# Designs tried in a protein design chat: miniprotein binders against Pentatricopeptide repeat-containing protein At3g56030, mitochondrial. Part 14

Target 1, 310 residues: Pentatricopeptide repeat-containing protein At3g56030, mitochondrial, of Arabidopsis thaliana (Mouse-ear cress) (q9ly43)
Amino acid sequence: STVNPNPTASPGRRTCVEFDNLIFKAGSSGDFEAVRRLLNSRVVNACFNTTATFKFLTNTDSYSSSLEDLRRILPQTDAGYTRKHSYETLIARLCKLGRIDDALVLINDMAIGEFGLSTCVFHPILNTLTKKNRIEEAWRVVELMRSHAIPVDVTSYNYFLTSHCYDGDVAEASRVLRKMEEEEEGVMSPDTRTYDALVLGACKSGRVEAAMAILRRMEEEGLSVLYATHAHVIGEMVESGYYALSVEFVMAYAGKDKRLDEENLGSLASKLIKRKRFKEAKMVLKEMSVRGLRMGDALREFHEKNVLQS
Below, E stands for the ipSAE of ESMFold2; O stands for the ipSAE of OpenDDE; V2 stands for 0.75 times the mean of E and O plus 0.25 times the DockQ between their complexes.

## First folded at step 9 (miniprotein)

Design e23 (from e17 with E12M; at its last look DockQ between E and O 0.70; V2 from the best seeds 0.62)
Fold by OpenDDE base, look of step 9:
Structure e23 (fold): chain B 310 residues (1-310), chain A 88 residues (1-88)
Amino acid sequence: as target 1 above (310 residues)
Amino acid sequence: DPERKYLELLIMFLILMARQLIEEAREALDRGDYETARKLLDEAIELLKLALEYAKELGNEELIREIEKLLEEVEKLRQEIEEKISKE
């Protein structure tokens, strides 16, 4: 009785990295049918697309042909999440490549095909445009959203707010907040990114006290604070010469998250050293040591030479 | 009401920024930099006026009073600057 080994070797769950590699190979070789199949299989295997998924698409001579092929096969992917997710991922890739017009073409494809066009599809475009200070174009994209009856969400507005705050333009930042206020009732509320932007705006304007007050309000509202928000404050404090205050600040927020502490204290120590504020730097490094925080190589060397040998 | 939240946040932001401008103006004044002080106060006034408009829209009497007090402070500082310039 020859026990037929049931070859149901469940094909080992491919990792996201493996899928990305396979898609890269297929896309690079021009096998877009394979790309289509892999996109379908990926979702079935709960391996979502990543920023590397369409890495084979580059600003080279093959760009136009590859994009055309992608536009051909994407509608053929499994309907629903797979298709929508694939478009979103590709749009994000196009934005990274600076191909905003082509991203908008894909948006149009989604609209015509009714492939689940939503607010999140526009986020990469808005983010890219606002980061490049192409504000007018970004607003045109917002109008495009509205024309498709797609609501403009807090995230969308936050891109504008962040951009203006980065420039230290309080007037324009205020205008954006006003627009957010005027948006349809019940749809939006200030979130972590909104407050982050305002902290950034205060910092970029050299207004550390205002930044701290906004941060405190954010905490009072129960919103989670981003690492970026702390980084804005630390950066501005050091730049403005508030060395003692910067140390106090990082110490006050230390102890909640080891990784965050490593980043905040490490960043501050590095900045203090660059400013030749060795006394304050030593204090920070000592605290890092006491807390068992990981130091980068440069900080470790400095610590060994200047703190431990003294 | 979500709309009120943004308006409240906006007013807070404007007030905080204006307060810092006022303090910076005081520092400039102490250094004898009257031109810088004046510019900073002008900017503060603009922010406070906008904040006042929004506070009135919100109907928050406490915020209105706070902003009006700040505007009075700014006006006093402006007068002080003008007095010092006239003696210079």
Scores: ipSAE 0.616, ipTM 0.837, lowest interface PAE 0.8, mean pLDDT 92
Fold by ESMFold2, look of step 9:
Structure e23 (fold): chain B 310 residues (1-310), chain A 88 residues (1-88)
Amino acid sequence: as target 1 above (310 residues)
Amino acid sequence: DPERKYLELLIMFLILMARQLIEEAREALDRGDYETARKLLDEAIELLKLALEYAKELGNEELIREIEKLLEEVEKLRQEIEEKISKE
């Protein structure tokens, strides 16, 4: 006999937003069998879970019963990617809610069920703990990872490094880098986030020239500098009163990426205007105009009144 | 894989921070703010001692020489501060 022809792209395909809305309604009404079916179905439709997928889970009444129901139905989702991703997404939601102990319960569920526990599942837990300055607890989570033979990756260490650098704690940042060096499982190299943390550390220590030197070293290593890294340096220079240096900084990096230039020069101009540094702001806006960079409405108004009318 | 890239990054970070501290100390010395200059140099010394420990562990003779030259520069600046203090 002949094989059935492939179906067309019809019937209509749900969007990720539609799946999240359906899951929200089902979870809010207590229909966890529908939640299970929707988690399976969305993956088949190439719709991955989002930060909104478990938004119905809150810290209000019923949060205990909702989590228990989710704990019962998640093992019953389709094996492989669907089930693993559902756990990852739920763990991230619990971390956003500040429910770290519940996230660790799910880690244990995954371990017992042999559902593919991996390094990425721990990332939101480590990120949340380090941002809340619960460093001792974060290291205990690292020990938990090791007890399951799960490698600690660069991303995991970077959460610690970033936290210490945000505090300007060079001694602790150095200790983390030492631990990263001693981690012999797998090949690890510093990445963009590692350098970003050190730039932040130099800035928080008030050492903007050291931060600039680190940025130059990133370029020598072939690493691209992200907008967030530039924002840290720009912010610290303006906060410290280095207005002329801040202009020189953005000009030194201008010309490589028009979108990056728009963000950097625009942000600097706005900060300078807020600080009443109109000489420097006019220089930045003039350069934006010369380079054909897009300005927001407020910057365009300032530019027309104060630069073009001069 | 024993490439030691994080140790190299750590040494680089410590040296760059120390170099800026030394430059700030020179500026403080030029202003006559000897107390600030001395404190900045003390901080630079601590960073350089740590960098030297790691450079020796790495076995990088070029970095060791660079750090030792910076420590010598700091000592010369400390001597200059003491001489200026002794002169009214």
Scores: ipSAE 0.581, ipTM 0.846, lowest interface PAE 1.3, mean pLDDT 84
ESMFold2 (binder alone), look of step 9: mean pLDDT 85; pTM 0.810

Design e24 (from e20 with E10M L48F; at its last look DockQ between E and O 0.05; V2 from the best seeds 0.00; counts 0 for: pae E 3.4 > 1.5, placed apart)
Fold by ESMFold2, look of step 9:
Structure e24 (fold): chain B 310 residues (1-310), chain A 86 residues (1-86)
Amino acid sequence: as target 1 above (310 residues)
Amino acid sequence: DPRYLELLIMFLILMARQLIEEAREALDRGDYETARKLLDEAIELLKFALEYAKELGNEELIREIEKLLEEVEKLRQEIEEKISKE
């Protein structure tokens, strides 16, 4: 985050953006002692690392040299939160660069140095591997976590669950859910990714009413509903022949976010036209017009020919 | 595909268990209205789960869901009794 966490900032106090800029300049010029000093001093100024902190590290021909210098200086940062967060931020950067093996080297560095290895440093590794469909490698990372007595949390399981549901691998998704149910250290709390995956599963099973119940639970927990989740539910309702329910669904959610309304109603209208459900499509387009929602050119022309002129 | 139905049943059970735990915590705090609302939500989820478990013919899931429904109904009666005495 580039937001200064200290709202009482006084004149002359550096901001998180200023620290990231200084670190970028120092790292780009090879001054890793300055990088070390800045990583320490930013915490004193209530400024913590961001996704931009190690932006100077790239996949250029010299990138392995910069990593080795970072590996040398990170153990020399202030112990505790400062050092742990520096490792966590660098691991996340390496994952964004696709350098998973390098991220695992840093995991080992943290383990040997006893620098506060915990579940959260593994999250970007698991996320990257599951999103790239490298599932066997992701499970090997889970085994690495267990070898260090680090518990697998809801966030970690959700990366697998989401990947399996997108791939339609119900057996593996079921295994992940049962592991989540059986965790002895406490009741796990699903997050947005858990809900999204299970809404997908409910829709693919033809259980749209259950998908609606899951969505209501998301709203009651204050979780935002992704556009992709809404779009998938609309598609499954239309494919399952629940045309009236699909219209009711988008109307029930309309009125909170005009941009989301434009996407949801427009998507529904397009799918209804594709299914030759022109009466239902006209109803949706008329509602879009009444609410002042923007239509794409194709929908607007269909609306003009079939709703306004008849 | 029965595999998606099995996945959905397990998720509904997971969510219901979380709601029951939150309701117990609310009851311990004396927040009877929150506890009642949470238990009503748990009942809704468990009814869907039971319907689907019966469709699959999965006796183990049916027994698990029925036990959870018994627990929720017992807690709901406890809450209504406490609200009536106040």
Scores: ipSAE 0.076, ipTM 0.569, lowest interface PAE 3.4, mean pLDDT 81
Fold by OpenDDE base, look of step 9:
Structure e24 (fold): chain B 310 residues (1-310), chain A 86 residues (1-86)
Amino acid sequence: as target 1 above (310 residues)
Amino acid sequence: DPRYLELLIMFLILMARQLIEEAREALDRGDYETARKLLDEAIELLKFALEYAKELGNEELIREIEKLLEEVEKLRQEIEEKISKE
């Protein structure tokens, strides 16, 4: 009875990390045909591109040649999602490298080739430009979107709103909100990021009460609150000397998400310690301990030394 | 979407209220210059809010904003009176 061990070794489902590593090796060696094949293969294997996919592309002497090769092979990827997703991922990488002009070239490639140019393709560019306070250039990109009959979505406007709020510029923030209201294309409504921006604006202006009111309204509207939103409020409360209020704030929102609690209470404790507010810091650390929340090494050390030995 | 204007009006009112409170604090400290600046900024925000509230046709918001503007004006008068006595 010859047990034919035909191990149908189902080719082990490659992980996203494995694909990224293979693409990195291929790209680094100049084997862009392999890159093309791997980009096709990963989608078939339900492994999406990541921020590491095009990590082999760097601001070095090989940048220009590598980009040219990528521009050559991307049109040759499988039509539809694979191709579009590959362009989006590469555009995001270019934005990280500060190569905005090259990202715009790829957008033009997509337009000419009709590779599914959409609003989301522009998000990395808008995000990068607004974070760098290149606002005029960002608006030119918005006009470029319109010229291609691509609708400007809430996410796109939120980048501008966030940038102005970060600067504490209430007037410009207001102008952006007005533009959002006047937008005729599609049904836009304020979302989590819109409210986050306004909370940020209030915080950056030193107006904690206003920030809290906006946050409350956000919750009343049933919108999910971002960690960043809490971080803005906590940061401003501590900076403004509202130590007791900051403790009350984090306690009021605690208990819903362990990870969020770890971040909020841990961040607050660290800030309080830095400000030599040891009484309040001890209260926060005690609460973290009682709730079984993970402490960073520095906080743990402080807790052991100052709370448990007292 | 009118929700953007509603949100904007709320934001402006909240910011203006905070400015008014800060102005009161400045006034209590005798810092009249700071108080004036804060009130001027509050007035600007409230004027924008009023315009938007009128666009929405929200009479309640209009009344609220107008009441805040009256409060600011009273504070401005108080500042001027105190300056004139110094």
Scores: ipSAE 0.545, ipTM 0.815, lowest interface PAE 0.9, mean pLDDT 92
ESMFold2 (binder alone), look of step 9: mean pLDDT 84; pTM 0.810

Design e25 (from e20 with E10M E44Y; at its last look DockQ between E and O 0.69; V2 from the best seeds 0.00; counts 0 for: pae E 1.6 > 1.5)
Fold by OpenDDE base, look of step 9:
Structure e25 (fold): chain B 310 residues (1-310), chain A 86 residues (1-86)
Amino acid sequence: as target 1 above (310 residues)
Amino acid sequence: DPRYLELLIMFLILMARQLIEEAREALDRGDYETARKLLDEAIYLLKLALEYAKELGNEELIREIEKLLEEVEKLRQEIEEKISKE
């Protein structure tokens, strides 16, 4: 009875990490044909590109040659999602490298080749420019979108709004909101990021009460609250000396999400300790302990020394 | 979407109210210059809010904003009176 061990070794489903590693090796060695094949293969295997996919592309002497090779092979990837997704991922990488002009070149490649240019392709560029306070350039990119008959979405405007709110510039923030209201293309409505920006604006202006009111309205509208939004409020409360209020705030929102609670209470405790507000810090740490929340090493040490030994 | 204007008006009113309170605090400290600057900013924001409220045709918001503007004007007058006595 010859047990034919035909191990139908179903070729083990490669992980996203494995694909990224293979692409890294291929790209680093200059084997861009392998990169092309791997980009095709990963989508078939339901492994999407990540921020690490094009990590082999760096601001070094090989940058220009590698980019040229990538520009050559990307059009040769499978049409549709694979190709579009590859361009989007590479554009995002270029933005991380500060190569905005090259990202725009790829956008032009997509336009000429009709590779599915869409609003989301521009998001990394707008995000990068607005974070660097290159606002005029960001608006030029918006005009470029319009020239290609690509609608400007809420996400795109939110980058501008967030930037102005970060600077505490209420007037410019207001102008952006007005532009959003006047936008005729598509049904736009304020979203989580819109409210987050306004909370940020209020916080950066030292207006905690306003920030809280906006946050409450956001909740009333049924929008999910971002960790960042809570972080803005907590940070400003502590900075403004509202220690008791900050404790009340984090306690009021606790109990819905363990991870969020760990972040909010942990962050607050750390800030209170830094400000030598030990009484309030101990209250927060006690609550974390009671709720079984994970503490970072520094907070744990402080808790053991100052709360448990007292 | 009118929700943007509603949100904007709310934001402007909230910011203006905070400025008014800060101005009151400055006034109490005798810092009239700071109080004046804060009120000027509040007036600017409220006027902008008023414009948007009129665009929406929201009479309730219009009345609320106008009431705040009146309050600011009274505070401004008080500041000027105190400056003139110094």
Scores: ipSAE 0.538, ipTM 0.812, lowest interface PAE 1.0, mean pLDDT 92
Fold by ESMFold2, look of step 9:
Structure e25 (fold): chain B 310 residues (1-310), chain A 86 residues (1-86)
Amino acid sequence: as target 1 above (310 residues)
Amino acid sequence: DPRYLELLIMFLILMARQLIEEAREALDRGDYETARKLLDEAIYLLKLALEYAKELGNEELIREIEKLLEEVEKLRQEIEEKISKE
């Protein structure tokens, strides 16, 4: 739903920030015809909607009826990309505000108007519901998607999988994976986020060996392992007090990608120092030195003072 | 591409194998209650994995899981006997 600002804006042309500011002013003052015109104009100027576009819409009583005014003017925006993206952006804003029922009203508006309802519009709704552990409601949204012949993609299912894995609900996680297997379009396959959910689930249960085996399977399938996946796992182990296991985890994965190793070992060392686990931190820094891994300034100073000088 | 159900079976088996290892460690410490709880959880995971392995028709996985279940259930029975003598 969000797009990058227009990097090719010309002199004398409005930027995406300027369009967002103008829309904020117009919406805040109740000038929704100006909002409509600005939504059209920004796309003509290659300035797409951002997460700031509808920030004038809030949960305060000061702007009562603002959603109804937006519901009136959005169908009047230019057809095609402009109107579709305006709906997508507004739906994402409503989800950020926690206004899921209102987001579903906009879904229905798009369906009735035939404005190009698609899977990505549902992503913020599903993400919000699963994060709030409102799983039954999230599945009803999936039923709604199917009633409009909207395919449920791997991203959508991964929200459910992640939530169930965090809850330790293996039965429901299994049900999600079975549904992903049964998906009618036949193009859905496990991706990095699917494996990420299982890795996080294993780590939250303290099952480091299982987590490492899942990472090996990701690599066998040709999937890139994100540093963010490793960083979350490392953080969770340290937060849970599994300091020795955290060292084992980063060492078991080390040796495959030097940049990833620098991030993983460096991040772990920093977290161990913050927790005053200096013995473990020194082991990690010594290993970074032996492997020729780059250290940031703070880690290098700690290593020089506490490993090389003592 | 591997299927989601195959991935799930692998996950369940790996989790169960680690639970079994932790249960044996608890036994070595004499912590029979912890060992029993860990084995009960391993049995649950393995029975679920077996159900899915049968759905796939993967005979090798079925045999692997059934062998693990037999070993775990025998160990759980032995632990329950030790707990009852206490």
Scores: ipSAE 0.504, ipTM 0.818, lowest interface PAE 1.6, mean pLDDT 84
ESMFold2 (binder alone), look of step 9: mean pLDDT 85; pTM 0.822

Design e26 (from e20 with D1S P2R E10M; at its last look DockQ between E and O 0.85; V2 from the best seeds 0.67)
Fold by OpenDDE base, look of step 9:
Structure e26 (fold): chain B 310 residues (1-310), chain A 86 residues (1-86)
Amino acid sequence: as target 1 above (310 residues)
Amino acid sequence: SRRYLELLIMFLILMARQLIEEAREALDRGDYETARKLLDEAIELLKLALEYAKELGNEELIREIEKLLEEVEKLRQEIEEKISKE
């Protein structure tokens, strides 16, 4: 009795990377029906789209044709999450390519088709515009959100706040916070990004003490601190010549997250070396070594040469 | 809860305080022009903070801001006195 091994090879769960590669091949070859099928299959396999999903779409001669084909097939994807997620991913790709107008066209497609237009769909656009200091255009997008009865959330406002804080413009930052206050009561509250922006603003204005005070308040409020927030403070401390204080700062926050510590101490050490503050740099590197933190190649070489051989 | 307004007021006060300290340092160095500019900026921030504090009806914040404004005014007077003797 030859037991025929029924190769019920359950089609192995394709990885997100595999799906991205397949979509890339299909999109590059102009097989958009395959792209549609793969987008559907991806969600069924619990593999979400990534920033690489629509990487085949580039600013080349085929851009317009490819975009038209995508606009044709996206409405044909499975209704609900698959379709919405596909639009969101494509909009993000368009933003990365600097094709903001085309992203807005897709938003209009979603509105007309009732494909689940939401606040998060606008985030990539707002982020891109504010980073490029196209503030007026970004506010027009906010108005567009409102016209579609889409609520403007704290994330949306934080893009504006961050942009103004990056420029060190306290007045405009204040205006944004005022607008946030004027939103419906209880709908919004300051979050990690809000505080990060203010720390950034203080740092960009050369106000290290203020930055530290804001950071402390953030911690008191129980908000998680971003790596970026520490980076702002460290950068400004070194730039302002507060070398001893910068060492104290990174040491005070060390021990909670190894990865964060590696980044903070490593970054500080590199900056100190660049400023020829070798004494302080050696202290930081010694601490990294004691804590078993990974050093980049340049820091390791410096450590071996100047700390271990001395 | 007017959380953003509270945060804004805090931010403005912190920035203003640091400006005042920097102005003092400038004054100590004899850089009266820089000191004056810094104080002017501090005044602007404090005035804005005061408006918001009044909107909140927070008497403690109002008093704090008013105290800072008084301090700034004293520093301005000191600067003017030193300039007049130069």
Scores: ipSAE 0.586, ipTM 0.825, lowest interface PAE 0.9, mean pLDDT 92
Fold by ESMFold2, look of step 10:
Structure e26 (fold): chain B 310 residues (1-310), chain A 86 residues (1-86)
Amino acid sequence: as target 1 above (310 residues)
Amino acid sequence: SRRYLELLIMFLILMARQLIEEAREALDRGDYETARKLLDEAIELLKLALEYAKELGNEELIREIEKLLEEVEKLRQEIEEKISKE
């Protein structure tokens, strides 16, 4: 913008960390009116909530009273983005704490108050439940979404798909894909995370060649390949003892994205060192050095002592 | 419009093809128990893929899957014959 909305506050005076620290102090001391004001003012200062915003809420003594105070003041925050984002952030915090029932209470609070309940508010709940393999509960949350006429999106289904694929459960993964095809509320297309889950599923089933074929199809569809997707393949190759193939794989993909190259080669080198495959690890580290790729401290020390000194 | 079903069929076929390849290798080295287990898994994946290919109405996929099932069944019969000979 051309105008500074707060000319007495310099850009370097208030950060998201500073707002989070102020909210922590206020919430810890029981000053929830200050918490409400800080939630409003941080958005006005273009400093949005973070994963640290509600860290004063814990699973120790008195944590239930802090939640009740938050439930009282959140409706009183500025309407629109500020209030909706405050609820989203708190719901995500409760999910991190394992307090799913409390997160669902906040869903109900948002519904009663008509505070902008939408699909994205449910994502941390679904993600947490599926990661914990509480699949039946996660489907009940989907039914709750439907009862509020909230569409179930590709992201929501991908949490289920990823969970089943992580377990190597091809049959259940297949059933999720069938449900995604049958979804009537909107046109849904497989996305990057959908393919990532299938690559993961093939890898967890021990089928690296199938995983590589799926990854090739992903690229042919013009979808960007995630670091996580490459990590599934690299991890399975090392776990299965295909050390030479793993080196060839990362070299074949090197040169497109420097950050991806640093993650792929660095991760592979670390895995090879852990497996005592020092010859292969040296090859990877030498290539990282030649390409000017950043190494972590441990890898740099290994490289200096075992590649440069020998 | 049926993109998830097509993706699912592709996934199942690719997984089954690798299982068949692994089963052939196990059969060639005389590991009949491993070969049979891999083929049983491939059959289950191919039967599911066939169900979805029929729902899609894709005759090319149906023929591909049926050929793979025939190949698997012939290999399974070969394994059972070799097991019965000791």
Scores: ipSAE 0.642, ipTM 0.876, lowest interface PAE 1.1, mean pLDDT 86
ESMFold2, look of step 9: ipSAE 0.636; ipTM 0.880
ESMFold2 (binder alone), look of step 9: mean pLDDT 86; pTM 0.842
ESMFold2 (binder alone), look of step 10: mean pLDDT 86; pTM 0.843
OpenDDE base, look of step 10: ipSAE 0.580; ipTM 0.821

